VH-VL binders against COP9 signalosome complex subunit 8 (CSN8). Designs and how they scored, part 3

Target 1, 182 residues: COP9 signalosome complex subunit 8 (CSN8), of Drosophila melanogaster (Fruit fly) (q7kth8)
Amino acid sequence: MHLNKYSEVVERLENEEFEQVELGAEVYQQLLAIYLYQNKLADAKLLWMRVPANLRDDKELIQLNLLNIALQNNNYADFFKHIKYEWSERVKSPVEDLLNKQREELFKLMGSAYMSIYQHNLLELSLMSEDELKHACAALNWTEELDGDRVILKPKVQEAPPARGNDDQLLKLTEFVTFLEN

## First folded at step 1 (VH-VL)

Design v1 (framework fv_vorsetuzumab)
Fold by ESMFold2-Fast, scan of step 1:
Structure v1 (fold): chain C 182 residues (1-182), chain A 119 residues (1-119), chain B 111 residues (1-111)
Amino acid sequence: as target 1 above (182 residues)
Amino acid sequence: QVQLVQSGAEVKKPGASVKVSCKASGYTFTGYYMNWVRQAPGQGLKWMGWINPNSGGTTYADAFKGRVTMTRDTSISTAYMELSRLRSDDTAVYYCAREWLSYYGMDVWGQGTTVTVSS
Amino acid sequence: DIVMTQSPDSLAVSLGERATINCRASQSVLYSGNSYMHWYQQKPGQPPKLLIYWASTRESGVPDRFSGSGSGTDFTLTISSLQAEDVAVYYCQQYYSTPYTFGQGTKVEIK
C-alpha cells in the first residue's frame, strides 16, 4: 500500500481547512476521499462532523460520506454499491485507488475464509472486468469449477472461521454475503 | 436437488468405534462446511463439530475431543464422522448438516443415522 | 461456552392462535448490528429444518406466519396463526462462537 502518495496534498488541504474561515465543498471532498484511501477512518469521521450545514447538500460530498459510513461499518456491500458514481476529476484518483485497495482486501478476506462464490456475483460486486478477475484469481491460485452453466470460484485454502477475537473479519464476511443474497 | 444421504443404522458394543458417512449431491461439496450434530433419545440437539471439506480442517466440541474424528473424500463428495471408545450414553441419532459461512445456518440436513450402544 | 435457554419448555396453543417462544443467550451474540442466532423446527422422526437465520430473516420456503425478533441476548420466535403441521420442537442456536450451542427446545402442541 502506498499511503504516502497523497501526503503533500493532504498537508496542503489540512492547512487550508485550518487557516480559511469559509471553505468550499471541494476541499472537504478531496480531504475525505484521501482519508478514506489512507484508512484514516477516525480522521474521516471527524472531518464529516466538521462539514458546515450549508455544504451537506453537496451531492459528491454526500456520496463520499456514504463510502465513509460503509467503511466505518466494515460493510463491503454498501461500499461497492456506493462507489458506482460519476466522480469529479478532483477525487477520481484517490477514489480509484480506494476501490483497488478495497478489492485487494476483499480477495484476501475471501481467500482466508471458507467460501465459494459464483463468478458473476463477484464480477458485479468487485466492479472488475472478466480479465482482471481472471488474473487476480490466477495470482492467488484460486480454482474454477463449473456448476451447470455457471462458473464457481474457490479460494486455494479455506480456513476455519475466525476466533471470537476476529469479529471484525466475520462482520465483513457477513456483509459481503448479505449483498450477494440480495 | 440438494441432498445429504447418511449411512444406515449401527449397533455397537461399548468400547467399539462407529464411522458414519454422509454423501452430498446437488451442490459443490467443497463450498460448504459439514457439521455433525447428535440427538440422544428424547433429548435436544448437541453440536459435535465441523469439517471444511476443501481443506480437511476440523473444529470439535470439547465434549468429544479425543474421541471424534471428522474426515472427507472429495472424489465421492462424502463426509465421515468416527466416534471411538463408545459408551451407552453415545446412543443417539447422528446428523450431518451443511453450512455456508455460518450466515445461512444449517440449511440442508441428512436423514440421520441411529447408533445404538448396548451390552 | 454460550448457554442458550428457551422458555417455555412446552406450550399448547389452539389452532389459529399465536404461539410465542423465547430464547435467551448467556452473553450477547450481537456484533455491529448482526445477531448470530438461528431457529430450527424438528418434527418427530425428522431432522431439524432451518426456519430463521440472522435472528429475523426467514429461510426460503418458510411460511409467512413464522417470524423472528430480538437482538443481543433476548430472542423470540412467533407463529402468528398455528396450523396442524406446526406441531414440532423448536430450537434456537447461536453461531457467535464455537462450540455452537442450541437451546433445550420448546415443544409446541395443539390444545
Scores: ipSAE 0.000, ipTM 0.449, lowest interface PAE 17.4, mean pLDDT 81

Design v2 (framework fv_vorsetuzumab)
Fold by ESMFold2-Fast, scan of step 1:
Structure v2 (fold): chain C 182 residues (1-182), chain A 121 residues (1-121), chain B 111 residues (1-111)
Amino acid sequence: as target 1 above (182 residues)
Amino acid sequence: QVQLVQSGAEVKKPGASVKVSCKASGYTFTGYYMNWVRQAPGQGLKWMGWINPNSGGTTYADAFKGRVTMTRDTSISTAYMELSRLRSDDTAVYYCARDYDILTGSGMDVWGQGTTVTVSS
Amino acid sequence: DIVMTQSPDSLAVSLGERATINCRASQSVLYSGNSYMHWYQQKPGQPPKLLIYWASTRESGVPDRFSGSGSGTDFTLTISSLQAEDVAVYYCQQYYSTPYTFGQGTKVEIK
């Protein structure tokens, strides 16, 4: 998977926005989805601000903006809540890529924080199948143990305490833990 | 320009250690896993392990576990692979290769030029 | 460990003719609809180059004459019309579980 696989599509859509006097919701939907996937959050925010009033009641564009808001606020719980939607063929590909990217970020945060989590909570939050989660844990060398009728997943211990990291990661993790424990 | 540049060739005696470097440029170093793969003369490819440059977490192949150590320095976008207690059958070209997504399996799309390590008595 | 076995070990094909390389995994590498198997090309004195990932998806910049097929355990790499620059050793690799493993390689030469 390439983070840049939509670069040509984005350039064409941006040129379309520049050249046309009036735009339909389809152009804004595709640009927003791709900007979010590419982590161009400033561009995503500015794009939403440019959406005309008559297009702000478009259901799919509203749903994409809920993902936009979640990512602007580093709210992974809201992101995984709002990505559960029947996406049109126009945006399905970049939205699925975005979901996979955010799943990777989730696993990174949990691993860096040395957290343990119940398997069923992670399955619910990440929207992965049990087989997908088992594959991910095997690839990352995470361990599992039984706690009565529940399975606990334990991330691989880091070689050293993370010297590089910032408060943004801690804030995201704190919001996640609050969501999972409620 | 995305590229991985490795350190130069090494000649070592049995029992010594070798540390190979792999300097990344043209992309976000912490956004990709770094794999190490070796190739003995006239033979195929053998995976040694990977490191997540963001977390420092590593996974090693059992054949190398206990002798291999993978590290990174994010301030200079450089990954390292150290192999200790060298044997004559460790003579090989050692490659670093990036991989975006170990959860979905996107493949090793950018490789270093290789570092030849010769172990001889 | 998952063993990847290629056939043949070497293949001589005339320019413009089809080259077919097979790869078999000792266990299924299919997970949630995806076959975690990739193909690499290695020319003499060069590092490997990713050709095809997830069994059938061509890497950016790879010519259309290269195609991959198969699922689960049995995979095929096809070069529809061999060109001089295609002389190389080709490797399959499973990405299903660690340790990741490669096939022994198939050397493609011109007749």
Scores: ipSAE 0.000, ipTM 0.477, lowest interface PAE 14.5, mean pLDDT 81

Design v3 (framework fv_vorsetuzumab)
Fold by ESMFold2-Fast, scan of step 1:
Structure v3 (fold): chain C 182 residues (1-182), chain A 121 residues (1-121), chain B 111 residues (1-111)
Amino acid sequence: as target 1 above (182 residues)
Amino acid sequence: QVQLVQSGAEVKKPGASVKVSCKASGYTFTGYYMNWVRQAPGQGLKWMGWINPNSGGTTYADAFKGRVTMTRDTSISTAYMELSRLRSDDTAVYYCARGSFWSGYDYMDVWGQGTTVTVSS
Amino acid sequence: DIVMTQSPDSLAVSLGERATINCRASQSVLYSGNSYMHWYQQKPGQPPKLLIYWASTRESGVPDRFSGSGSGTDFTLTISSLQAEDVAVYYCQQYYSTPYTFGQGTKVEIK
């Protein structure tokens, strides 16, 4: 049998949390990071509530919870602000996967909302290098145009989300629009 | 000092059962998984399974399922491995070894001294 | 099951010379930047002793002449300058997926 990238790790860590009386911060750090990556926001919220008071002073766990709070509130500005941290090897992989996943969601939302996007705004928001952004735009068939001394990116037109059942996507989209216009 | 101390050598007849003990000291017994590994004379190492001492949950290798039972007694920090319906090819040294929870992942950093089990007719 | 294959089965090396042991996993044991592959040393009549974990991290108390390298499926254990106390059987082991499996072992002897 083949297991998904985080399935075996999650099973082990969930068993450790359920079964151990005394846990170190490392188990909570890894579970929280993976839950956020998997978009298990209800599980992430409940996990934070279970963190013992004596572990709430752990710096990395506090930083992961700032990402948790941002995602619970659909606050993309806070998410990209707080993801800028020197993550330990323990959580680096799921945090990098989370960042990449949020970048993919950002490109999907921007492609649906805008006919033109300033390159410098996307670079700042996405934390991508210019080369990474150029590769992403090429893959999505976005075009580049000059507007004075600024570079404008034009997304390829994509189908709008369904009218029903996408309230969460709509809320995320309005947050991105507000953030970029400020 | 972290130590795993195993019970003494056993000589059994085919068809019998053997129960090996592994007493932990110097660390929180319930904080680490306990692996069981055996080694037949002149052969390599073969993993048999592990137990989570906190819950009593176990995972066994397919070769031993139906014949092996792993248990623990948290009051005396001791893990047990019982192998039933013994055959001559079960003659081996049986080791316990703890898994690490250092990063939420595992490697076997502390091993018992081994228990020799001889199955002879 | 993940099969671990070592080469060579036995190795005779003069004191002070380099010993190299290879280990191949039948599938990748890489997850989260770490290869879940460990090296153990076993001397006659003794239990195995952890030498290297996660392919390249030396266990506390292990001399710096021991080093591990590789990632995913192909791994190497190197003893840069063999000493008399290094005569032993060396095992690689994957801890990626149950059942956890060991290589067949490599016996290192003095020439």
Scores: ipSAE 0.000, ipTM 0.440, lowest interface PAE 19.7, mean pLDDT 81

Design v4 (framework fv_vorsetuzumab)
Fold by ESMFold2-Fast, scan of step 1:
Structure v4 (fold): chain C 182 residues (1-182), chain A 120 residues (1-120), chain B 111 residues (1-111)
Amino acid sequence: as target 1 above (182 residues)
Amino acid sequence: QVQLVQSGAEVKKPGASVKVSCKASGYTFTGYYMNWVRQAPGQGLKWMGWINPNSGGTTYADAFKGRVTMTRDTSISTAYMELSRLRSDDTAVYYCARDRYSEGYYMDVWGQGTTVTVSS
Amino acid sequence: DIVMTQSPDSLAVSLGERATINCRASQSVLYSGNSYMHWYQQKPGQPPKLLIYWASTRESGVPDRFSGSGSGTDFTLTISSLQAEDVAVYYCQQYYSTPYTFGQGTKVEIK
């Protein structure tokens, strides 16, 4: 659908919270999921702080906040760890959109960093099928190399790395790859 | 008992205005949106708009925009729908209906209806 | 505006037989796992009564012979075993975006 897919729903949910009509965890779950997808990280952080104490035991809301924390800290490993949850139908759509968005960002970072990674590790992390991953790698002109019965993916640089701060980004990617390899 | 009780039947001439009331009881009036829906004789249902009784905020269907005004009085738990510049094709039964937007988006309780007849 | 189209316009069914009513939205009314589509029953001289909300959730007090199915654009209301009190006009309604719109109605009669 259009970029405005979530705009009307967000407006309605924000009005529900503002008007303080009897609120269940479902309103906070949906707002938090959509804020994370829209990369409204400041709004997401403030929303969590406003969640009433009686709703902070909600399992799904706690799980969504783990995604929130991971994204606030640019921690891809934690994000992909915590996205592996049985999401309710209420938040499935924005969470799936968020997962796809973060997969694209991960592939961009790995491509720009000249990383090499075992296919099976990336499949487990990204939650993609073999066909989906193969298609994505082909589109990005990544190459495959066989190492015994294991496939190694070799990214091809698609864009020049950004100046300044690139070393910090590479360090974070190195830590992520180390986690992924273990 | 949750109830919506509407005002009685009205007969108006073309060009006049009509104001229908809907008195709520048995629940927290400000906790639920109030919709207005009309039905011409032998025809289907047409949504006119809703009002949030807590804030007074309204949304109107474009077909009625400029002629409809929805208000409420929280002290007596009553919603109002005023339709101006009446035409013969405004002859219909007008319903108010409670909407549970906080836990769902559906009209669960309806008033009995107010028949408005516009004739020369 | 989202247009809701019902079929058939009228339906005659014998007592105890199954009645099936279809409703099609001109665009998807599915969002975040929920279809914003509801079914109402209206008997002569009475206001509409909510039967099914969010395509398949039966309202409290509604008999289990009523069921709803479908998502996105195509929806079905089924009455598994028609009873005399089920004679009414049935309306589908989308609650996805304003203006909220209803189907034209399906009249269910006993044959």
Scores: ipSAE 0.000, ipTM 0.437, lowest interface PAE 19.0, mean pLDDT 81

Design v5 (framework fv_vorsetuzumab)
Fold by ESMFold2-Fast, scan of step 1:
Structure v5 (fold): chain C 182 residues (1-182), chain A 122 residues (1-122), chain B 111 residues (1-111)
Amino acid sequence: as target 1 above (182 residues)
Amino acid sequence: QVQLVQSGAEVKKPGASVKVSCKASGYTFTGYYMNWVRQAPGQGLKWMGWINPNSGGTTYADAFKGRVTMTRDTSISTAYMELSRLRSDDTAVYYCAREIFGDSYYYGMDVWGQGTTVTVSS
Amino acid sequence: DIVMTQSPDSLAVSLGERATINCRASQSVLYSGNSYMHWYQQKPGQPPKLLIYWASTRESGVPDRFSGSGSGTDFTLTISSLQAEDVAVYYCQQYYSTPYTFGQGTKVEIK
């Protein structure tokens, strides 16, 4: 597995931004996508502030910034709404990696909260196929219950949360619950 | 140009308190957790705790609970670590180190201060 | 607390030879498909430098000769072709739960 392999690419692109007087949108697109994937949210925010006004008309860069805004605000609904875009080859790899990491974060939040979720809702939220979701749930030892014609997924009870502050977890759980309720 | 600059060396007597500062520049101070890690002479690294500069929330290692206090001042992008009731075995280099937060378990402590030497002697 | 144990305590390797450092966690640091483990390099008189995060991802600016592998409880840092500048103490760190804990360190020297 080649998880998070963009460190050398980002160094090259950062040097390109530093050295060039006039930059096209391509450099900003790649840097923003990689920063979001790497969870360098402060760097992503500062990068967007540095984007020249004339480049803010770029459609793909606008779309990447919508992901940036969603992640800055822990807004899962907006993130999964805006990730549905036909990405260019320049950013496709880090964006797909970002999607996969946000899917992992959803599973983490559900596990830490021990909340039940309808399979249909999780399929739509995570953008996974039914087979992908079934395999992920099996790997995490989640259980299924039938509720009429619906399937309810239940997380494994004994999961230790990541070593982060409870305030951040609470914000993410609140946004996720709000998304599910609406 | 991302930098963490710490306060200068301190010499303290047993029972005193020391307050080390860590001034951040070149990034959004409230976007990263600030960790404190110490290293006694010739020894390994020992994590003391972290502060979330955005919320002011803290988590301390049990070995230091009751003696350590971590604070920050967002107006000057500075984090502080105060250690009270100093003992000779608190002699160490104290480091601050930033760490990304949020869904940010993907990252380690990528930028470190230069270290502050604290010597506790009678 | 999760205890991180490194082996060996010190390692002497010839220039150009492979150096291998092991790190073992007292319990699994695997959560939701990811191992919460990092590697740091520390040279005398300097703060630690992040080399590898998430068990296997190289930090920006870290040479290709450094690689991390493993998952759950057993982890390895490999330097494929040791250079003189790689003489340092290397630490693993778990990130799975607070308190964060480091291994005791492995000193890498030229043979």
Scores: ipSAE 0.000, ipTM 0.441, lowest interface PAE 19.4, mean pLDDT 81

Design v6 (framework fv_vorsetuzumab)
Fold by ESMFold2-Fast, scan of step 1:
Structure v6 (fold): chain C 182 residues (1-182), chain A 120 residues (1-120), chain B 111 residues (1-111)
Amino acid sequence: as target 1 above (182 residues)
Amino acid sequence: QVQLVQSGAEVKKPGASVKVSCKASGYTFTGYYMNWVRQAPGQGLKWMGWINPNSGGTTYADAFKGRVTMTRDTSISTAYMELSRLRSDDTAVYYCARKSYYGSYGMDVWGQGTTVTVSS
Amino acid sequence: DIVMTQSPDSLAVSLGERATINCRASQSVLYSGNSYMHWYQQKPGQPPKLLIYWASTRESGVPDRFSGSGSGTDFTLTISSLQAEDVAVYYCQQYYSTPYTFGQGTKVEIK
């Protein structure tokens, strides 16, 4: 995923926030969505604090902030719950990019944590179609087995990075294991 | 640690005004909206309005618009609610309550309440 | 204004048994998959305490026996196994539009 995507758009929107006296929700919606995609979580948190009182009850900004909170807390379950929203055209692109980025992160964590995963659980969590999931598993060389009438996915061991992750990645892994165990 | 402490009980005559204070501690006062909710004897909760302590911006329920004024003093982390032209049906317990736009969106911390009695 | 109506007005439940409280909004409080509705608990002599937000998300520190469900106009608060400390009045509240409005309250007592 190319994190410099939207850099020119961000620069324009940041200049608009700085220069304009009266801003609509549209500028804050786009900036928040792009900051989350770029993993600029500190910028996202500070942006939300700057949102004017009259705009804080905007439904789409509230929904974007729920994604912001989920990402600040490394909560995958809340993230995938709140991304199921009818996004406006102005934020649809960065939100779809954010979803794809979080799906990739999810697959890396699942591949490291589990020897077997029920297909239906991963489909429900990731918001992928069966075809999309099969394509992703094929790309990662994961295998399928039948357990009665259910499909079990078996992750293939991948090369472990030198740095497995920071404290945030450990929190993500712990929360995700807890979510799967109910 | 995180708490809201309200001013003491008041007895007022019809036509008077009352000003209730709510002092916040243990959190960043300007980061959370402050709501005012009242509860008449034997009745339910009724929302009066909110103030954004950072901007001073307010929103009032129509039932109280024209009689209620919400203000704050950021130097002492205190919010105020003033209700004018008091009537007997304004007799109630008045609560301040913190509402966050950073998480739950609910009123997660409440003051202990201020009893206002309006009688002749 | 959105009117919130609770049922029943009062409920007597034996210790360890299930308590169910309903809340109905006069119009939908659903927007793009999210119901703008909270539940509060008020014990005698105390201010209200937030229990559940976004219809089904438990507030930090709230016991697992409390759960919220529903969407749009019809909502339910369930206490799976009533304990003595759960004796209180419970209120639903919408935050879909101002003015924010509460239900009339449901009093839960031990049978």
Scores: ipSAE 0.000, ipTM 0.527, lowest interface PAE 12.5, mean pLDDT 84

Design v7 (framework fv_vorsetuzumab)
Fold by ESMFold2-Fast, scan of step 1:
Structure v7 (fold): chain C 182 residues (1-182), chain A 118 residues (1-118), chain B 111 residues (1-111)
Amino acid sequence: as target 1 above (182 residues)
Amino acid sequence: QVQLVQSGAEVKKPGASVKVSCKASGYTFTGYYMNWVRQAPGQGLKWMGWINPNSGGTTYADAFKGRVTMTRDTSISTAYMELSRLRSDDTAVYYCARDFSEYGMDVWGQGTTVTVSS
Amino acid sequence: DIVMTQSPDSLAVSLGERATINCRASQSVLYSGNSYMHWYQQKPGQPPKLLIYWASTRESGVPDRFSGSGSGTDFTLTISSLQAEDVAVYYCQQYYSTPYTFGQGTKVEIK
């Protein structure tokens, strides 16, 4: 048995889909959200392909698929854009977990790329509260400086260069840098 | 700073119940499961269960089912573990520990010593 | 339940020498390319501290002298050059399925 905190839910939902007679959008919504959280991107892609045509007009499922597309394409800007949605209780937990996971990866990537970032820009993008951002920066040993009436965050210098074959991380970073600079 | 702060030491008589609190700060309390782990004097670590602070859903280890209850109060970012019908072999340090998604228990409370004696 | 067995129960190593701790799971803890097996360090009077997750990934702030290895059911924690501050009890833990289970612990001390 697999431990992931959604493993029992996933097994139940996968069995429901396998034994499909009449499935509502709810099953696909939950499976897609959990697959994205688990970084099962191949499974997420195949799941969307299996969604019946009559369920593809479901608003929340469409929104979840926009997250799916963003993650398939390593598009952080689109991910943070599309996660700004009023999620139902049904998917709120795995979507919140996914958001937290992606925020952690975002901070790691930004620490590698930027010499300085305005606090208000990062708050807007990351959907973090000011307190959450301050705690995250403190944990990473980022420093802050005042630039007039604005706060500038300076990431801690990361000593180690990227490992050989770190192309996926570089691609993600390039996409995000392009978004922030434009 | 991510931190878990637990309630103070307790001394209880056999048959009593004890309720230990664990206050979270520095992160989104509802975003991570909370584990409870105990350690008897000179012994190893034993997992008691976990709670999903978002839903209130719980999973308990078989050894504690029927005696343990895990709850939370999201308004004050606090998790609780209540153990009833205490026995002398329940004497232990009780820890809360955050489940950092798939990465393990990355932040632990300082521990609460519970002594069960006559 | 998955049973985690550590060896040895205790280990005395001279300062600067290599310490090796073994851990075996009663069944595979592999899921989707990750071994859900973690190592914790516990010093007297302190809570456990996560050292290594996913068998071999060192937690932030953990010194390079600590390394984890292994696959399937057999895992090893290595301290390449023991320092005085490394005196502690070390626990392996499977994170594959509930109930979570820990090894019995290995006490590491200086000779």
Scores: ipSAE 0.000, ipTM 0.452, lowest interface PAE 16.4, mean pLDDT 81

